Miniprotein binders against a2bj90. Designs and how they scored, part 92

Target 1, 235 residues: a2bj90
Amino acid sequence: MSRSARRKTSALNTVLRVVEVFASIQGEGPFTGTYSVFVRLAGCNLRCPFCDTRYAWSLEAGKPLGVEELVEEIARYEPSLVVITGGEPLLQRHPLNSLVEGLESLGLRVQLETNGILPAPARDEQLWRVYHVVSPKDVPVRVPGAKLHPSWVDYARATGRAWFKFLVANEQHVREVAEYVAKLGIPRSRVYIMPLTPEKLDMKELLELHSRIASLAVKWRLNFSPRLHLLVQLP
Below, E stands for the ipSAE of ESMFold2; O stands for the ipSAE of OpenDDE; V2 stands for 0.75 times the mean of E and O plus 0.25 times the DockQ between their complexes.

## First folded at step 10 (miniprotein)

Design HA1 (at its last look DockQ between E and O 0.70; V2 from the best seeds 0.80)
Fold by ESMFold2, look of step 10:
Formats: C-alpha cells, structure tokens, sequence
Structure HA1 (fold): chain B 235 residues (1-235), chain A 84 residues (1-84)
C-alpha cells in the first residue's frame, strides 16, 4: 500500500491523552444550546490567569485512550455535536485528525475549541472539514506567548467554518477587540464577545454581567456569546 | 530592564510555538526524525526563556515556562516511542 494509505490505516490505532469525556450542553459561541459530548484533551501551550480548566494544562493529566475506543464511547451518547476542547487540542494534532475521521465516518458533527496559536487546518487534514471556535489570547489581555496564527483568518474566509470568541469585562476591552479584528480583517459576523466571569459570582451578578456584555455587543454590532452552562448550572 | 526581558521572553515563546507547529506537521507527514529535531530546537529556546525569567526574578513566569519544558520533553518521548 502507499505510504499515505498506510499512515491513514495506522492512525486508527493512535492514542490520545484524554482528561474527560462527558455529555452536556454547548454553552458558548455559535452552537450554544446544542446537546453535546465534550472531549477534553490534555496539554496546553498557555497559562491563562483566567483559565477555568487548569486541570487540563499538563499532558500527564490525560489518560492514554485509543482512537477507536474513544469513537465508540462518544457514539454511545448519541450526541448532536462533538466538542473537542482541552487544554489546547491541536497539540495532539495527528491523533486528533484520526479521531475526527472516525467521528465523521459515523456522521457526527464536530467542533474544535482552540486558542489559535497553532495553525489552522491544511486542506488535506480531516480537521479542515470541522467547525472551529478560535479564542485568541493576545487581546484584550495579552497572555505571554499568545499570538493568533494568521492562517485562521484565511481559513475562516475560505471555509466559513471558523468563528472568533473573546472574553471581555468592559467597554474598553470591547474597543480593543474591535480594533484587533478590524486590523486583521475578521468580519464582525464571525466575532463573538463573551463575559469574562470571575469565579464565585452569584446568579444575580452573573446575569448582570451577561446583560452588560450583551448590551455592548449590540452597541458595537458584534455577536454575543453567553456562558449558558453557567446560567443553567451544567458542567 | 525587566520589561525588555519580558518582551524577549514573549517573543521567544512565540518562536517556540512556531517550531512546535513545524514538528506537529512533520509528525503528521510521517517525518518523525524531522519532528523530533524541531521539538529539540523548541526545547532549547524554551530553556533560554526559562533562564531569562530566572534572571529577572519572575517566579510565576519561570514556573509556567518550566511546565512548557515538561510538555515538550513529553512530546519528544512520544515521538521517540514511535520511531521503533
């Protein structure tokens, strides 16, 4: 067999380091409200001070799990959407492409969550055909080492399968996001602003923050993303 | 100044992730020797970033960089396990 065919066959025996697999509702971005299975991959190339999934930062936080086994586990949930998240899932790029292939063969829709530091999918990757929500960490608050790879904007324009989501706390942050996306040529229709929710907010404070950021989204003509899972108290 | 060193660290981290991206692409194409080479280059730069953070006494940043070193070392181990 050809080298390409042999590599595809071997990919089904590939291992991913997985922190957790669970069913919930996608609470953020363009697929908000969708019954989803979340696959959290281990390892991250950032140490964001506002990260709420710090337990996924180390590659050692994940257990090795075969791709075929993982596909079967996911399928048993009968999800409407499979959300691959992490840490940073693109650090496990090769076996991740194998997982995507398996999920797509079963007709399952896939969404990836990424900080966008590693490049967008190439045309010959299985990841090319899935949806991506990209959360740059170089604006409004720059995290050391964060830099959105320029290929994500090209990918979004070419495929229509990427959106950009930014955590904001106030109007100055929204102004900075607006300037950033205009400079990069990211159309407003692809941009979401989402509340930066400090831990330990009560429900009233959480709703007030959502209201403030949603009002800013309308004022600045940007899409609004809730953190719906927090509002309805799901994982 | 500490601010200049922090900017140098930031730029070094960006370069590290560029090298890691090249390693991941090489791995995807089955070029495991090339993948390992890129990761080892990334590791050397990351070690330099850690020394810079230590020099200015930025303990939190140094700790974060040491965690990135562990990540890259583990990625190298995984590549080596697959090289036969």
Amino acid sequence: as target 1 above (235 residues)
Amino acid sequence: SPEDVIREIDETLEKVWELVAKALEAERRGNLEEAERYQREALELMRKAAELARRIGHEELEREIREYIQLIERMIEIIREQRE
Scores: ipSAE 0.889, ipTM 0.952, lowest interface PAE 0.5, mean pLDDT 91
Fold by OpenDDE base, look of step 10:
Structure HA1 (fold): chain B 235 residues (1-235), chain A 84 residues (1-84)
Amino acid sequence: as target 1 above (235 residues)
Amino acid sequence: SPEDVIREIDETLEKVWELVAKALEAERRGNLEEAERYQREALELMRKAAELARRIGHEELEREIREYIQLIERMIEIIREQRE
């Protein structure tokens, strides 16, 4: 058996720990408004104080699902996009490559959401082919242990399939993002700023925050990501 | 100071994820022995970080680091199962 065949037969490369699978609208980033199936993977290498999916932090929060079964489940929704999210999907990198292979074989588009701590895909990985929204957690609000892996900048430049999404609460945060991406050589066209939303905001406050951050995006010549799902009350 | 210790923990966590990154790359290359070595080194650093958090009485941070320990332990198990 080839090294590739042995990797495909390992139960470890064929099982993901999944918290939930659901259909909704992608509310964030470059694919905002897209009918999507979300696959939330379990396990995270961060404990962001502003995380809205804390229940996904533990690997034990997910159920073991076979990749083939998961592909079939996803396909039943007839999604326009499959969004792989969770804690940190790249902790399950090997079976995730198998999942992507299965989904792409069905002609499904895939977007990964990652905190960017772990390395970008290599050219020989199935993950190389998918879209990535990287959400650094070192700027403007630093989470302990968070550091953007430099390979994401290289991946973005090489493929054009990566964007960087930053959580911001005010103009100072936007300035810090602008300086950060300039220093890293990330084109502004690949940068999104998104409102940092406390859980306790009412709809009026949420809209006002969106308006302020959107205006800052224009001022600083950055892309704006809404939290559309919150605005339209979808998952 | 407790603040210095928290900074040391942060730097330690960064190093841990660098080691996890190296482990994942080693796995990609099919060198499971090297992958396990990196994960074990990461685990040792995480254990030290947990002890630092305990010493300063930062219970929440200690809890979080212990959860990371469990994560890395599981990753080591996954590598071992691939070697068998």
Scores: ipSAE 0.780, ipTM 0.913, lowest interface PAE 0.6, mean pLDDT 93
ESMFold2 (binder alone), look of step 10: mean pLDDT 88; pTM 0.866

Design HA2 (at its last look DockQ between E and O 0.64; V2 from the best seeds 0.79)
Fold by OpenDDE base, look of step 10:
Structure HA2 (fold): chain B 235 residues (1-235), chain A 84 residues (1-84)
Amino acid sequence: as target 1 above (235 residues)
Amino acid sequence: SPEDVMREIDETLEKVWELVAKALEAERRGNLEEAERYQREALELMRKAAELARRIGHEELEREIREFIQLIERLIEIIREQRE
């Protein structure tokens, strides 16, 4: 590579397409209740019919932001956790590694949310060090093109820094999840089931759904993830 | 059947993301030529998926696949910018 190409490569590896940055409470998964800054990255490799962040599907939905500037912005919130989400963050894997390096240099904890289609981090990536919540989209509701990359199971086993979160609407979905994780050799302690929430639920319906799915979690000996942000009316 | 075509689209999309994964790994290794090759192969498969969706009259899916085409084209552009 020429010195120019290295500079361009370095510049491109330092720019993220970002939809939004905001502070809230992590409402889902193992870090539920944590004061967090959310970084929603643009671009997704799926079109889930139940997606609540469809506005993030296009890369063009995001603005180009420098990693250094983004680190400074995040740090101003004094977060207990940085949650990197979006469409699919791992589509921006290279600048994302740079972001993680910057955040970790400040002593900030990082959690990534991914659909698990793209491979888990390699040991030499900065992403190897962070927490991951993988949300497979092939079970119980199959989205076209969705297939969990097997490296996530290996990563979870090797590091203990990954959890698997599944959207479920009923007991049949929970059964399918239980069978799926058993087949893959994913420990039940790393599995969360979360209510699949239609857009038009009122608070009463939302609570009833949470209650039903939580009861199923107990019955099937799985962890339960709320959608706490919806229950407390936070972003 | 339309169902068979939908399955073929699904399998094609899986292959696309496998190729994108290979491209990202090639980029990580600094082999931008290999990365671009994988992305171009992914783009060709994605175009085939769009045509399949069109043939069965699934307009929404065709639109979504066209958005994926744009995504892959942007990824190729990023790789090219790094090679120059």
Scores: ipSAE 0.805, ipTM 0.923, lowest interface PAE 0.6, mean pLDDT 93
Fold by ESMFold2, look of step 10:
Structure HA2 (fold): chain B 235 residues (1-235), chain A 84 residues (1-84)
Amino acid sequence: as target 1 above (235 residues)
Amino acid sequence: SPEDVMREIDETLEKVWELVAKALEAERRGNLEEAERYQREALELMRKAAELARRIGHEELEREIREFIQLIERLIEIIREQRE
């Protein structure tokens, strides 16, 4: 049961658990190269062995920030793109929709990064109009509990605002990704393969891996995503 | 067999996240009682998954599942704070 006064007070107290806010270049996927502000939200529903951001796994890693305060902080960077990432940002779905509303009211473009376990946006969500890069963890290396929610494929076809990005190390991985996306009906134009970088690659090794995966992308008629931020040593 | 238990854990985790998704949708719609109910159901299933992981001796997976228990407990607290 709710009252008008309680609803008004709740809207004023909308908060997100935020690990960090920082400016950098979007290094991956369809917006590669864009001057961006990254908002890393706390909490994750997976424990990926290859995760680069383990410090965001716990909700305790995030500080509570009011949505209006966060919008103002982001705006001061004058970003060309706001990238909402994490952990798994969709765990904070309600206040995340409020953040998106605030950012869009200022004309800022928003992209969300998600592992796709939680459903795609509904038509009445502010997130419906946001761009999404979905990184399924079912393939090529399955993470326990990972299952791409089928609504993401429907959303991508209906809106054109979702892409699917897969970490691969070799051609066997690419073959598995190709079979997976074909089975799910994900068109190749929405699919990116990206180098799975072991922790301790030097720059020469990193470039060689990029070259190999890019060649495989051409061979398999898939889009290639670099890890540009690693190549240029940005966060 | 351990393989059968691993499959059961995977299926249980998938169901947990389905329940969490329902809770998050309920929360978005302002149905906080329903949101809490779904999260508590998810929590009970996650506890079962932890017991299964312990049974087969999969220490890393058990540790990860117990972190997910903490996550769901915190999500419940967030819902309860909004109800205040």
Scores: ipSAE 0.875, ipTM 0.949, lowest interface PAE 0.6, mean pLDDT 91
ESMFold2 (binder alone), look of step 10: mean pLDDT 86; pTM 0.841

Design HA3 (at its last look DockQ between E and O 0.64; V2 from the best seeds 0.81)
Fold by ESMFold2, look of step 10:
Structure HA3 (fold): chain B 235 residues (1-235), chain A 84 residues (1-84)
Amino acid sequence: as target 1 above (235 residues)
Amino acid sequence: SPEDVIREIDETLEKVWELVAKALEAERRGNLEEAERYQREALELMRKAAELARRIGHEELERQIREYISLIERLIEMIREQRE
């Protein structure tokens, strides 16, 4: 790449719109229990009725941060995992790849959370080597405009770096998820069902819901994801 | 029927996100003019979706689509800021 082209490329990869950066425990999916730094990016291409982070929907909710500044901030927490979430982080794809490059240069493990509408990483992206937890929103209840991009299944099979997580409230939802993943060819070992918490629950109700969904996971031979951060009252 | 229009809106939204994906890829490769063209095409389709929602009086869906219009407009602004 020429000096002129390099300078133009560098300008493209310097700023992310960031809602918040904070340390906590990853409470969901295959990395549950890991000391993590969360980077919540602004902007979302869905308006899910059960979203628990509506404050990140607007791109205006984020402040512009330089990637180098952000890497330094993250590193100060000494995380075991960096979780990039949002809104929908893939809306800021190019500078996100720059962030991933910086984090990987420090040996930090990175996980992305995505609704899977935008395509899986290409082989030449820094995101190719990141772990992904994909939460499709077209099952059990379709959110308008939600459609899992087919590249995520191909990516998961090619790399082993993607898992699929579904919010469920009852056995009918689990049946619908099971039919969906079978149709798409998603292996059960890559599928998590997680309790759908549509409104505030007290601790007793939350535990009862966890118990019901975990029992369904065993019955249907699927992985179970808690919402551990809710159980232990962390952000 | 209203159900047919809602289905058309849903399909239109899917096409919008495909165009946004193309714009993001163009942006990643440094092709800012191409990225902006894809986003403006996406914006045009999203405005069509908003009109369809308005025609059938579906206020919540129309509100969501207006928020997506704002999102795409901001993505275009971000592309233009990178041009410096």
Scores: ipSAE 0.878, ipTM 0.949, lowest interface PAE 0.5, mean pLDDT 91
Fold by OpenDDE base, look of step 10:
Structure HA3 (fold): chain B 235 residues (1-235), chain A 84 residues (1-84)
Amino acid sequence: as target 1 above (235 residues)
Amino acid sequence: SPEDVIREIDETLEKVWELVAKALEAERRGNLEEAERYQREALELMRKAAELARRIGHEELERQIREYISLIERLIEMIREQRE
């Protein structure tokens, strides 16, 4: 590679397509209640019918932002956690590693949200060091093309830095999740079930759904993830 | 049957994402030529998936796959920009 090509490659590895950056409370998974900055990356390799962030599906929905500038923007919020989400963040894997390096250099904790289709981080990636919440889309509701990459199970075992979050609507879904994680050898302590929320639920219906799914979590000995941001009306 | 075709599309999409994963790994290793090759193979499979969806009249699935085509095309462009 020419010096010019290396510079261009370096520049491209330092630009992310970002839909939005905002501060809120992490409403889901093991870090529920944490004051967080959310970085929503553009582009997704799925079209989930229940997706609440459809506007992030296209890469063109995001603006190109330099990693350094993005690190500075995030740092200004003084977050307790940086949550990298979007469509599928791992589609921008290389500049994402650069972002993580920058954030970690400032002592910021990072959590990635991923659908688990793309492989888990390798040991030499900056992503190896961060927390991951993997949301499989093959169980209980299968999205076309969705298959959990087996490396996530290995990563979870090796690092202790991964959890698996499943969207469920009823006890049958919870049963399917329990069978799925048992088959894959995922410890129940790393499994969260979360209410599958249709867009049209009122607060009463939302609370009732949370109650039902939480009770099922206890019955099936799984962790429960709320949709806390919806309950408290935050982004 | 349409159901069999939908299953074939699903399996095809799985293979596409495996190829995208291989492309990302090739990029990580600095082999942009190999990365582009994997993405082009992914694109070809995605085009076949779109045609399958069209044949069974699944308009929504065809639309989604066309959006995936655009995604892969953009990923190829990004690799090309790195090679120049």
Scores: ipSAE 0.863, ipTM 0.943, lowest interface PAE 0.5, mean pLDDT 94
ESMFold2 (binder alone), look of step 10: mean pLDDT 86; pTM 0.844

Design HA4 (at its last look DockQ between E and O 0.73; V2 from the best seeds 0.79)
Fold by OpenDDE base, look of step 10:
Structure HA4 (fold): chain B 235 residues (1-235), chain A 80 residues (1-80)
Amino acid sequence: as target 1 above (235 residues)
Amino acid sequence: SPEDVIREIDETLEKVWELVAKALEAERRGNLEEAERYQREALELMRKAAELARRIGHEELEREIREYIELIERLIEIIR
């Protein structure tokens, strides 16, 4: 490797484009209720019409931050969990592995949120060790270009560190999720359904939607994910 | 039909993300030349998808694909 290639690979592995870092409660999935620091990474490989974080779609929406500085910033919050989210965090896969290494060295637990389009971690990646909540965008509401990478099913089976979270609006969506996960051999214990929330629901409508989807989760024997942060008015 | 073109764009976008996945794997192996090749192939497919969207008058989809072009161009710049 030339000196130039070594400097470029070093910069690639040490800098993340970060939209925001904030402390809140994890509102979704298997870690609901956990005091967490959220790291929202910039750049997404989807344009979901229901996305609540559209401001993170461009890589330019994020500032370049050093991994070491970011680890120090996160550690100051004394989080029970670090949630790495954004657009699609795995677009920044290499510096993200360095971030995970730094956080794990401090004994911090890490959860990644991903759309599952990009491959699951390999065994030699630091990302292999963390928890993953995969949110497929091919079922029940298909986003153009969205396809769950099959390696996530294999990763879930091999490690027990992955869950699948699906956005649903009605019973037909829940049926489609149930059929999809059955076809892929994903155990129901690893599947969450979550309310698909339009941008302009009042609290009464939001609660009613949660009630309907939770009842469908029981009926279809799936786990339910709230949008807890919306219910308690946290970030 | 416009619907057939939208389906073709969707299938093209799937192939693009498969190429981006291959690029990331090549980068992991330290083969930046292979990574750049996959990203350039992805970029070419995205440009074709944008032209398809333009031809059917789907302005929103064309805009989204152009934003993906910018994303991939930026990913290429990072590995260079």
Scores: ipSAE 0.806, ipTM 0.927, lowest interface PAE 0.6, mean pLDDT 93
Fold by ESMFold2, look of step 10:
Structure HA4 (fold): chain B 235 residues (1-235), chain A 80 residues (1-80)
Amino acid sequence: as target 1 above (235 residues)
Amino acid sequence: SPEDVIREIDETLEKVWELVAKALEAERRGNLEEAERYQREALELMRKAAELARRIGHEELEREIREYIELIERLIEIIR
């Protein structure tokens, strides 16, 4: 192949389907409050009824962007954290590993958000060294096709770089989450419960739901995750 | 029964995503021929799941499965 043809083929192999890139505050999980750049990747292997980012479900929702260009765009924001989310970002695993390599070469801290159906990183993947917030969708209400891959628990134990976050609306949901994590051997220190926020919730209702779920987190000795960006009205 | 068919679809979807995981791992290791074989197998199972959903008249699930078929087809195109 000529140099021109080889470069064209190589560029396609380092391309991600990206829905949006924006700066905001990480509002959920262990890094809540951190100034972050969000990279939303297109495509999802679930159709959760409670999804608040349905616009990212189709791969066609994403614009093809070269990894090197994306790294430079992200770096210009000077983020304290890069959050890779989606859809399900692990569907674009190969170019995602390239993105992570580029971000880490600049010393940028990376967090991935995943539904955990696809396996945890292998030791030889660039993703091995990033932080992961895993949101299983087979509890408290099962989404068809959802099953947490068992490698995520092993990964969390081996590395300390994974946490598990569950959307809950009430105490029955919390009980189901508690039973689930106990069965899988997920330590409580790795578990967050987070309010399941309905689409048409006003600020008073949002605060009341946060209070209720936070109280349940204390009662059940689990970590609490807010949806801070909603409370402070950021994207 | 419709409940038994829905359970079969659910189990089939789990298997599909395991095959997609194998395809993505093969791609990561540079084994593109193997990646395509896993994705084709995943598509075969997904088409069976779509037919099952259609037979019990579950329109929402059938639509979701058709979207998954498009997703998997586009993943094959990207690998090529």
Scores: ipSAE 0.824, ipTM 0.919, lowest interface PAE 0.7, mean pLDDT 90
ESMFold2 (binder alone), look of step 10: mean pLDDT 80; pTM 0.756

Design HA5 (at its last look DockQ between E and O 0.68; V2 from the best seeds 0.81)
Fold by ESMFold2, look of step 10:
Structure HA5 (fold): chain B 235 residues (1-235), chain A 84 residues (1-84)
Amino acid sequence: as target 1 above (235 residues)
Amino acid sequence: SPEDVIREIDETLEKVWELVAKALEAERRGNLEEAERYQREALELMRKAAELARRIGHEELEREIREYIELIERLIEIIRKARE
């Protein structure tokens, strides 16, 4: 392989389109409360009406960053968790695997957030070893084009490294989620329900919604996810 | 009916993302020609979805699909630059 070909292959597996890198807490899912560095990758294969990060939808919203440089930037924060999010991070799958390799070589714990449309990691991918929070958008409120890839359920059972998180507003939504996860064979212990928050809630309304959804989680024997960053007003 | 067309668009989008998944796997295996082929097939289907949305006058959905077209065009450009 010539130097020119090697450099082109290197760009494919060593450059990511990155919207932002910042420190905060993980506000959702099984790692709620953890001091985290968030890496928001550009590009998304959905246009969810409730998306709170619409600025990451376009691949052009991200700047090209080398994976090695990005690993160094992340490490300087001394995170307890690295959260890779986006858009949809799996659209940049090849260089994402390189990023994961770099982060793992430093002993950093990694969690990926995905809408689950693209397949779960294969055994020979670095992403195989990463924790995943999968947020299907085909239930209870279907977004056009959303379809959870069935490999995520197989991956969750084989590895124990995936959880499924669903936005819900009421008990009818919870019932639909319960039926969906039962059909797919997703155990309750891997399922989180989370408040579907309208844009314009005040703090009292936000807390009341959290209380209602948490009560439903107990009633339906599902895990509850807050949107903690909204409650404490962090990014 | 518009509802039948919206369902067809939805199914088409699902197939587009399946093709994108195949492209990403081909890319991972080092087969850039195959990766580009799958992305161009995805792009063709996405353009059909855009025309269907236009035909029923669904402006919001058409705009979203045009944004997906831009995404796939950029993904193709990345593959082509790596191949050059």
Scores: ipSAE 0.883, ipTM 0.952, lowest interface PAE 0.5, mean pLDDT 92
Fold by OpenDDE base, look of step 10:
Structure HA5 (fold): chain B 235 residues (1-235), chain A 84 residues (1-84)
Amino acid sequence: as target 1 above (235 residues)
Amino acid sequence: SPEDVIREIDETLEKVWELVAKALEAERRGNLEEAERYQREALELMRKAAELARRIGHEELEREIREYIELIERLIEIIRKARE
């Protein structure tokens, strides 16, 4: 590669398309309750019918931001955790590695949210060092094109830094999740079930749904993830 | 059957994301030519998937696949600019 090509590749590796940056409480998964800065990246390789962030599906929905500038912006919030989410963050894998490097250099903890279609981080990637919550979209409700990449199971086993979060609406879904994770050899301690929430639920319905799914989590010996941000009316 | 075609589309989309994964790995290795090749192959498969969706009259799925086409086209453009 010419020095020019290395500079241009470097430039591409230092710019992220970002939809939004905001501070809130992590409402889901193993870090529920943590004061977090959310970085929502643009572009997704799925069109989940239940997606609550459809506005992030297009790469064009995000603005190009430099990694250094983004690190500085995040740091100003003094977060207890940085949550990288969006559409599918791993579509921007290379600049995302640069972002993680910057954040970790400041001693910030990072959690990635991913649909698990793209491969888990390799050992030489900065992403290898961060926490991952993988949300498969092939079970219990299959989205076209969704298949959990097997490397996530290996990554979880190797690092202990991955959890698997499944959207469920009923006991049949919970059964399917239990069978799926058993087949893949994923320990139940790494599995979360979370309520699949339709957009039109009132607070009473939302609480009832949480109660039902939590009870199923106990019955099936799985972890429960709330949608805490919805319950407390935060972003 | 339309159901068989939907299954074929699903399998095609899986292959597309495998190709995108290979492209990202090629980029990581600094082989942008290989990366672009994988993305172009992914794009071709996505176009075939869109045509399949059109043929069965699944307008929503066709729309979604067209949005994926746009995504892959943008990824190709990024790689192309990095090669210049």
Scores: ipSAE 0.864, ipTM 0.944, lowest interface PAE 0.5, mean pLDDT 94
ESMFold2 (binder alone), look of step 10: mean pLDDT 88; pTM 0.868
ESMFold2, look of step 11: ipSAE 0.845; ipTM 0.936
ESMFold2 (binder alone), look of step 11: mean pLDDT 88; pTM 0.866
OpenDDE base, look of step 11: ipSAE 0.853; ipTM 0.939

